# VHH binders against DegV domain-containing protein DR_1986, part 12

Target 1, 281 residues: DegV domain-containing protein DR_1986, of Deinococcus radiodurans (q9rsy3)
Amino acid sequence: MSIAIVTDSTSDLTPEHLAALGVTGVPLYVLFEGQLYQDGVQLSARQLVEGVRAGKAIPSTSQPSPAEFAQAYAQALEHADEVLSLHISGQLSGTVGSARLAAQEFGGRVTVVDTHTVTLGLGLQVLRAAELVRAGQSVPQIVQTLERVYPQADLRFTVDTLDFLRLNGRIGGASALLGGLLNIKPLLVVRGGRVDAGGRVRGQKKALADLAEHVRRYVSQHGGARVAFLATVGGEEDRAAVRAQLSDLHFQDMGDHEIGAVVTVHAGPGAVGVALEPLSA
Short names: E, the ipSAE of ESMFold2; O, the ipSAE of OpenDDE; V2, 0.75 times the mean of E and O plus 0.25 times the DockQ between their complexes.

## First folded at step 1 (VHH)

Design V6 (framework vhh_7sr4_2)
Fold by ESMFold2-Fast, scan of step 1:
Structure V6 (fold): chain B 281 residues (1-281), chain A 123 residues (1-123)
Amino acid sequence: as target 1 above (281 residues)
Amino acid sequence: EVKLVESGGGLVQPGGSLRLSCAASGFTFSYYAMGWYRQTPGKQRDLVADISSGGYTKYGDSVKGRFTISRDNTKNTVYLQMNSLKPEDTAVYYCAAELGDFYYTTEEAYDYWGQGTQVTVSS
């Protein structure tokens, strides 16, 4: 059985990477200055950050419609027997709900998975699913593997301000970190499909050291890891600084990634983080 | 169509240097780990050097300090600078590409292989 993979734009995999994997990405939207933009198609993360830095209001985001997913599924099924559809956490977005509604039209040929994560947390699961498709695994086998992976999947990051998460209602348990932020950097995790508090430290250098130490502990705990390094616009040097602290550590390096426009609406500029998963599950 | 085209091989005297190049096309180069392997007749392919998509390098024990791997993502090219060449470095050198990054790689892990370029170190 041939399997096509569909994901959404919050995976933050580039169009070029998705094409190399044979994966279809369905875009979410940014509502910015009263105008609706397709994520990564009509609005880049850099354009969004430039607008916010110029004094424009923090944007909002919206999910793809069921009709958009139905179109993607119909197109995928022109060249594949089945579709495996992997999406951002249902606690962060209605995207997986739109996908599930669309899947009902296809008589069991479309399997929709809530990955319980976002950005390269989702991107790593998409990469794993693509690898397993190439290895000849069935949809049930791939889903079982992903069900073992996401309880171990880890996404840890720091942000310049909690305002972006707060104003868009995605702050979750990290609301406990509000107050005193002038001299304090929050550490955040995605846990159980939502943003939660991961700690707080004094100063950016300690935040970057925390991220590097978190990678070391994860690798030790799991006997290795697949690691992606993430930044929103303005976080690129800090991403490099985290990576530089890990030059002595052996792990599967999944590369440096720019967080896209939709996820940047929620994290803000200058965010830096790591996405981790085990080598096998 | 995926292609890896090696160049820069040849005959060189012991102590000499060569620079190998591998030009890649038909895939998104920046997302692939790139490696150089070598093979002598009747033996398995050995890792010479690899470089992740993030630019992190690993070297085989016999070439550390003498060879340097680098990549240029704007040109879709990976390079192997070979210094202080020894007769034991005589082999066919193969360029290889693998989707995704890892710090250790083997022949079995690579998705794509070039046709190879001969390096002969002899007086």
Scores: ipSAE 0.000, ipTM 0.125, lowest interface PAE 18.6, mean pLDDT 85

Design V7 (framework vhh_7xy4_2)
Fold by ESMFold2-Fast, scan of step 1:
Structure V7 (fold): chain B 281 residues (1-281), chain A 125 residues (1-125)
Amino acid sequence: as target 1 above (281 residues)
Amino acid sequence: QLQLVESGGGLVQPGGSLRLSCAASGFTFSSYAMAWVRQPHGKGLEYIATISSSGDYTYYSDSVKGRFTISRDNAKNTLYLQMNSLKPEDTAMYYCAADTPWDYGYLDSSEYDYKGQGTQVTVSS
């Protein structure tokens, strides 16, 4: 049985990386200055940030249609027996709902998974699924492995302002961090499929130190980790600063990643984070 | 069943006013940002306005700023668009959309079995 993997653009894996893995990415959309753009295809994160910095209104986002998923599944099934479809948390987006609706057209050949995460949290699960497909595992075996991984998966980040998450309705439990004093930096996590409060610190330097310490604790608790470092446009130097604090620590390095346009609408420019999962599951 | 149902459109003279409504069901309306978009016949989708889940923050396209007001009543699960000083170029099919989990108003109706037909606004003498 051959298995094709489908994901969505909120995985923040580059088109080059997805192509190398043989994975199909279905784009979400950004509604920006009265025009609808496909994530990473018609609008880059840099173009979006440049527009916002130039005084344009904060954009909104939308999920792919069921018809777009149906076409992706039909195409994948031309060269595979089954499809495994991995998506952003159903609590953050209707994407998994659109995928499930489309899957009805294909009988039991398409399996849709809510990964309960976003960005490189989803990206790491896509990478793991691709590894397990190459190792010859069946769809039920892969799903069972991912179900064991997601309770241990971790996504921690800091943002310049909570306004992007609040405006677009994704602030979740991090609403507890609203208000406070000048120069307070929020620390955020994705937990149970939603954004939640991870803490607050004074100043960016302490926020970056918190992210580095979080990686160190995770590696200690799990006997190792796969670690991805992420930033929205404007956060690249701070991402490097987090990495530099971990030069003495041994972990599996999954690389530095730019957060795409759709996720940037919700996190804002200058966001920095880490995505973590165990070495094996 | 998840549903967004637009109403309140019609024929109006230039300089007139209309109030559009969008009745939401099947999701926790008060937790999600909402949007109004429009599509003139034979043209692409145009963003009109977005409102935060609380109703505290609103954003407008330059073409309607100062003339249109987006609002919501979370107790009634209803989104509104107050349109004042209407112009012929405002003639379009108007759709509401959930900015977060559901996007009924953004894409072609053939792609969504559950998408409403929108509400037609025609500004003509």
Scores: ipSAE 0.000, ipTM 0.129, lowest interface PAE 17.5, mean pLDDT 84

Design V8 (framework vhh_podentamig1)
Fold by ESMFold2-Fast, scan of step 1:
Structure V8 (fold): chain B 281 residues (1-281), chain A 124 residues (1-124)
Amino acid sequence: as target 1 above (281 residues)
Amino acid sequence: EVQLVESGGGLVQPGRSLTLSCAASGFTFSSYAYGWYRQAPGKQRELVAAIYSGGTLYADSVKGRFTISRDNAKNSIYLQMNSLRPEDTALYYCAAGYEPFDSYGLTEDEYDYWGQGTQVTVSS
């Protein structure tokens, strides 16, 4: 049986990368200046950051509708026997709920997976699923592999301010870091599908050193890793600085990635992070 | 058809209290998250308070003064407004949106249903 993969735009894999993989991405939306934009299609992360920097209000986001997922599934099933649908954590977005509602109309041909993560955390699971489809694995085998990978997967990042997460209701357990951030940089993780506190350090240089040390520790604990480096607009030089601290370390390099517009609404400009998973499971 | 009807607004002196009510009909009340928004003349609409399965959210300007609550048996949402200030003067809207099980709250664009609003005027 042939399997088509569907994901959402919070995977932060480019449309070009998704097309090369044969994966369909369903866009989330940004509400900005009273207008609704499809993530990465009608509004780029750069355009969003330019608007925020010009003193515009912090935008908001919304999930794709069940009807949009049903359309994507119907299209995918024209060239595949089954659909494997991988999405942003249900604790961060209603996206997986919309996908599950749409899947009910397809008689068991669509399997929806909550990946318990976001951005390249989700992106790495999409890449792994695509590899396993190419290797001839069934949907149940792929889901079992992802369930083994999820508890070992890691997403760690730093932001310039907690306001973006706070005002949009995605701060989660990182609310413990509020009320003492003058000259202090928060370190954040995605753990169990939600944002949580990962620590705090004084100054940007120490935050970048923390991210590099976290990669070293993960590689040591897991005997290797697949590592993606990520930044929102304004964080590109800092992303390069984290990478430069790891030139002596052996890992599978999954590349440098720009965080898209929807995720940037929640992280803010100048965010830097790393997404990690084990080499195999 | 889904309807949200606000009530309880009016003219009040500074330092007093008001309770706003929002009556919901036409859907399964307990499956939705609810929010109170307000808009003063010449200003943008802003979140006042929200209630969802994971808890409550409050704007910094009202935190400690306002309390949002829900009564599933009565299909109603309430906003208890204490220590009212002239700057609380606005048209207050009730909003409802579908809630994922482990939601941390909804953004403004995720509220699909809105009431017509109720006026609150705090005399200066």
Scores: ipSAE 0.000, ipTM 0.102, lowest interface PAE 21.0, mean pLDDT 87

Design V9 (framework vhh_gocatamig_d2)
Fold by ESMFold2-Fast, scan of step 1:
Structure V9 (fold): chain B 281 residues (1-281), chain A 125 residues (1-125)
Amino acid sequence: as target 1 above (281 residues)
Amino acid sequence: EVQLVESGGGLVQPGGSLTLSCAASGFTFSSYALAWYRQAPGKKRELVAGIYSGGSTVYMDSVKGRFTISRDNAKNSVYLQMNSLRAEDTAVYYCAAVEGTYWDEYSLPTEYDYWGQGTLVTVSS
């Protein structure tokens, strides 16, 4: 029985990578200066960042409609028996809700999963699902594996400013970091499907050292890990600096990834982070 | 020795343009946030524009759309492009640097690690 995978653009896997995997990505949207742009198609993260740097207001984002998901599912089912649909946390976006509404039209052939994460946290789950499809696992087996993996999965990052998360209502528990802190660099996690405080340090160097130590701790505690390194525009050198601190450590390297336009609206430019999951379920 | 050296100030006519530069040395520039402050006669120093280590920016409301801050980590420099200059933009402009930044309404000039000596901008005929 053939299974097609559908995800959304907040996975931050490139269109080229998705195409190579045979995975369909449904785009979210950026509302910027009164115009609506499809994530990565009509507006790049770099174009967004340059606009904000020029003094334009911080943009907002919106989810795909149920109709857009229904179209994606109908197309996938032309060449597959079932669809497994993996999406950004329902606490961060209405995307999974739109997907679930659309899935109702397909008589149980479409299974929708809330991954409880975003960016390469979602991307790693998509990659794992694709591996399990190739290994011949059924949709219920894959879902069961993802349900064992996600509580161990980890996304940790630092941002230049909390304003992007705050103004778009995605700051979550990290709101505890607001107000009166002197020269502080916030450390953030995605935990339980939302952004939360991961710590506070003074200075960029200490924030990058924290990310590296977090990877080292995770690998030790889990006997290995799959690790993806993330940055928004402006964070590329810092991403390389985190990686350089881990040259002595053995882990499965899932690569360096640029965060796309929709996620950049919420994290801001210069964000850097790591996405982690265990080697096996 | 840590230094921030501003340049590009001068006399300019209303409606004109000017680019300020700040050259930094003696610290790991890429790890620092940089800001432009100004001090007009009889006033305290106020934040004009700032740029975080990762490239996020902040601007004073009165300069949004007219001024643009940028940085060049390879050259250890930060810039302020000032367009459509007004008489009220007349001030001494200061470059400031801080290693870790959480900028809100409570971020004060005293919180910065390093300051330049300033460069005078006069908008007048």
Scores: ipSAE 0.005, ipTM 0.323, lowest interface PAE 11.2, mean pLDDT 87

## First folded at step 2 (VHH; framework vhh_7sr4_2)

Design D6a (from D6 with T103I; at its last look DockQ between E and O 0.01; V2 from the best seeds 0.00; counts 0 for: pae O 9.3 > 2, unsure alone 59.5 < 65, placed apart)
Fold by ESMFold2, look of step 2:
Structure D6a (fold): chain B 281 residues (1-281), chain A 124 residues (1-124)
Amino acid sequence: as target 1 above (281 residues)
Amino acid sequence: EVKLVESGGGLVQPGGSLRLSCAASGFTFSNYAMGWYRQTPGKQRDLVADITSGGSTKYGDSVKGRFTISRDNTKNTVYLQMNSLKPEDTAVYYCATSYVQWIYGGDTKYYDYWGQGTQVTVSS
């Protein structure tokens, strides 16, 4: 039966990519200098970083309203029988709560999923959901497949500083990495729906090598992988360096992605990471 | 306390009509989608009809053209007008509102409210 997919802007799939998939992205907001900007619509990650580098105020973020989700659901249901709504972890944002409130207006026509992840961790789930819709799977079948895949998925990254995560209250278990940070680069994961510690390495070059080696180990361990490469503004060269270390490795290439403005508020400029899923199941 | 109370069930001859009512209290009725479901012994509850908060309706295939769902937000009541009743329509009918959420690696939560049901019997 016809299924529409709705996600939020923290999936970090571009509006153009989402449009090509027929997926609706509901933008979150950046609050910057007293103004509220729609993520990816009214403010790009590049514009945000340029503003922060110019010495402007420290930005914050907010979730979409229930009314905005209700509008997205009503519009989607004009063309589809059901909505599958996939969102950033409820441990990181109130976005899924807003989606749930809106879903009450539509009964069982809307299924809301807390994906326990963010950025391309969420984005890869959205891409797989879109593939499963095209393959004719039902909403329960799609969610069951995503739930089986999720324990095998990874989101691993490094940041220039933990300060953005700490100031915005999303540091989670990564607080274990605070202190002793002279030339030590933190490695971070998303675990249990929140940011957690993934280790420490000495220097940026070693951090990028760790990310690449993680992909290599994952491919070996799982017999393949779907791999997305991601960076906030300022991390593009480092993202390319991670990819270059994997030129001899075969994997399903899910592309290079820019982390959007909302996630950049929390991760800071210069962050680099990888999102991984198994090829199937 | 959320309450959904069905009424209007009973015994009817084939070809007859009944109107079911569901009185709702304990929540902001106009913000919720409402539905009618039915269950025969030994089977799962099946959707009969639903109506969104905005008034859009959907019907199960076996009842299209015979049943009409409607709502009156001033009375906090949802209705099911059942015409051209057949023996196969014999069931307990439940009023409900619900939505579905999934949390990976945790408890799946179904946020729903169900009435106690009303018996509809269509005898030969």
Scores: ipSAE 0.197, ipTM 0.659, lowest interface PAE 4.3, mean pLDDT 88
Fold by OpenDDE, look of step 2:
Structure D6a (fold): chain B 281 residues (1-281), chain A 124 residues (1-124)
Amino acid sequence: as target 1 above (281 residues)
Amino acid sequence: EVKLVESGGGLVQPGGSLRLSCAASGFTFSNYAMGWYRQTPGKQRDLVADITSGGSTKYGDSVKGRFTISRDNTKNTVYLQMNSLKPEDTAVYYCATSYVQWIYGGDTKYYDYWGQGTQVTVSS
């Protein structure tokens, strides 16, 4: 029985990566300057950041329609027996709901999963799912694995400002960090499917050090880790700095990744973070 | 179109050195893992070395300490420096890329594209 994997653009996996994995990405949308753009297709993260820096209003985001998911599923089922559809946290986007509605039309052949995370948190689950499909696992087995993994996974990041999260209503528990002192950097996490406060430090240097230390602690706690390094446009140097602090640490390197336009709408430019999973579920 | 082109192979005496190069095109090179494999006729293709997009490396047991894999993202090229070569290193060496950005340590099913290979012969 063959399985096709579907995800959304907030996985922040590149089109080449998705294509190589045989995974279909359905793009979310950015409403920018009164126009809708497909995430990563019609609007890049860089274009978005350039617009914002040029004084354009901070955009909003929206989910794909059920019809768009239905189309993706129908196409997938032309060559696969089943579809596994993995998506951004339902608390961050209506994407899962849209996917579930579409899935109803396919008589149980489509399984929709809320991954309770975003960006490479989601991306890592997609990668793991693809790996498990290649290993011959069934959809129920894969879902069970993902359900064991995501509670153990961490997504930790820092942003230059909380304004983007605040304006777009995704700040969640991190609202507690609003009104901080000058040069205070928030440490944010995705917990329970939403953005939450992980702490705060003074200065970017300490924030980056915290991210690195978090990876060390995680590796120690779990006896290893899959680690992905993340940055929005403007955060590339900081991402490298975090990685450099971990040069002596052994982990499964899941690479450097750019956060896409949709997630950048919420995180803002200059954001840097890490996505972590255990080596085995 | 993804293209991988190996070069640098040839005949060398035991104890000698070679440097293999693999020029890549058709994808964002810096985002993906690269690897070197080798194969002799009738045998399985084995991992020599691979490197993630972030620069993490893994080596086959038989080549550790002798071979070094590196990459130059500005040139879209991955290299294999082979020192202290032995007759048992004789094989066709293949360059590979994986859009899976982590190392799987020898499982060829996770590599998506392969070069045509370059012959390395170590003989007195």
Scores: ipSAE 0.006, ipTM 0.296, lowest interface PAE 9.3, mean pLDDT 90
ESMFold2 (binder alone), look of step 2: mean pLDDT 78; pTM 0.792

Design D6b (from D6 with Q101Y; at its last look DockQ between E and O 0.09; V2 from the best seeds 0.00; counts 0 for: pae E 16.1 > 2, unsure alone 64.5 < 65, grease 24.9 > 24.2, placed apart)
Fold by OpenDDE, look of step 2:
Structure D6b (fold): chain B 281 residues (1-281), chain A 124 residues (1-124)
Amino acid sequence: as target 1 above (281 residues)
Amino acid sequence: EVKLVESGGGLVQPGGSLRLSCAASGFTFSNYAMGWYRQTPGKQRDLVADITSGGSTKYGDSVKGRFTISRDNTKNTVYLQMNSLKPEDTAVYYCATSYVYWTYGGDTKYYDYWGQGTQVTVSS
């Protein structure tokens, strides 16, 4: 049985990467200046950041419609027997719900999975799913693997300000960090499918060091790791700095990634982070 | 469209040097690993060297100490400096993008995009 994988644009995998993997990405939307833009298709993260910096109102995001997912599934099923659809945390977006509604029309041929994470947390699961499909695993087997992996996975990041998360209602447990002093940098995690506080440090340098140290600890704890390095627009140098601190560490390098427009709406410019998974599931 | 174009191949004497270049386009070059492979007729394509987006390198055993892979992200180019060339280095050399993932069943690395290849011939 052949399996097609569908995901959403918050995986932050590039169109080229998705194409290489044979994965279909369904774009979420950014509402910006009264217009809807498809994430990464009609609006780039850079365009978004430039607009915001120019004084435009902070945009909002929305999920694809069930009809859009249905279309993606229908197209996938023209050449595949089954569809595995992996999506951003249901606590962060209604995307999973939309996908599930669409899936009902396909008589069990579409399996929708809440990955309980976002950006390259989701992206890494998509990668793993693609690997498993190529390895000849069934949808149930793949789902079991993902369910075993995501609790062991970690997504940690720091932002320049919590304002974006706050304004868009995705701040979650990180609200505990809102009363911080000047030059305090929040350390954030995605835990339980939502944004949560991982701590706080004074200054960007220490925040980046914390990210690096977290990777070291994770690698030590798990005997290795898949590590993806993440940044929104403006965070590229910081991302490089985190990576540089890990030059002596052995891990499976999953590359440098730019966080897309939708996730940038919530994280803001200058955000940097790491997505971690165990080597084996 | 992803495009990889190799150059720099040719005929060289044993002990000589060549520098291969691979110009990449159609993707965010700096975000992805790049690699060089080589293949002789009737044989499997083998890894020569690869370099991650972060600059970490790996080499095939037969070329360690002789070959150096590097990249220039400002030029979207990956290089292979080949020194102390041997007749057994004769092959078609291919540039590849590494949308790197590893299968659970093994250490197989998949590359989905390849250049057209460039011939390297080491002969007296």
Scores: ipSAE 0.010, ipTM 0.291, lowest interface PAE 8.2, mean pLDDT 91
Fold by ESMFold2, look of step 2:
Structure D6b (fold): chain B 281 residues (1-281), chain A 124 residues (1-124)
Amino acid sequence: as target 1 above (281 residues)
Amino acid sequence: EVKLVESGGGLVQPGGSLRLSCAASGFTFSNYAMGWYRQTPGKQRDLVADITSGGSTKYGDSVKGRFTISRDNTKNTVYLQMNSLKPEDTAVYYCATSYVYWTYGGDTKYYDYWGQGTQVTVSS
């Protein structure tokens, strides 16, 4: 049985990256100045940040329609026997709901997974799913493997300000970090499919050190890790600084990633983080 | 364009030695981990050895103590010294890097890269 993988643009695997994997990406949208832009296709994160800095508009985001998913599924099933569809947390977006509605039309050939995460937390699951398809696993086996891996997975990041998360309604449990002292940097995680508080530190250097130390602890605790490094526009130097602190540590390097426009609407520029998975399923 | 070019393979007697080289270009070699993998017909590619940007190494169980991975960042080259070779080591050996970096509308960064492989044959 051949299996096609579908995901959405919040995986922050670019269209070019997804194409190299043979994975279909369905874009979410940024609504900005009265127009809808397809994430990563019609609007980059850099273009979004530049536009926001130049204007007075407050951007928002929206999920793909069920029709857009149905179209992606129909096209995938012309060349595959089944579809495995992996998506941003249902607690953060209606995307998985749109995918589920579309899947009803395909006679059980489309399996939709709420990954309970976002950005490279989702992206790492997509990469693992692609590896498992190439290794010849069935859809039920792949889903079972992802379910074993996810409780051990981690997404940890810091943002310049909680304002973007607050204004766009995705702050979750991180609201406990509001009202901190000047120069206190929030540490955030994804827990229960939502953004949650991971702590606070004083100053950016301490925040970056916390991210690096978290990776070291994870590798020690799990006997290894798959590690992705990520940043929104403006966080690239900080992402490199986190990586540099880990130059002596062995881990499976899942690369450096730019967070896309949709996620940047919610995280803001200057964010940096790490996504972690165990080596073993 | 990322290129990984293996050399140094060939036919060798059991107990013999070979040294594989992998010349790398098209990326900042010194910032990324490098690895050697091998594949026998009908099987998946297996890790032989890898080395971090800072020089830390790991080895597959079947080669530990017999093979040594090293790197020369001034020559953009990773090496695999293979000693005490056994017929079971017969395989195509691939150099690889697992670097993945993408940006929207910016720099093109590369997905996982593999060389074309070099054949190592240990006579029966």
Scores: ipSAE 0.000, ipTM 0.239, lowest interface PAE 16.1, mean pLDDT 85
ESMFold2 (binder alone), look of step 2: mean pLDDT 78; pTM 0.775

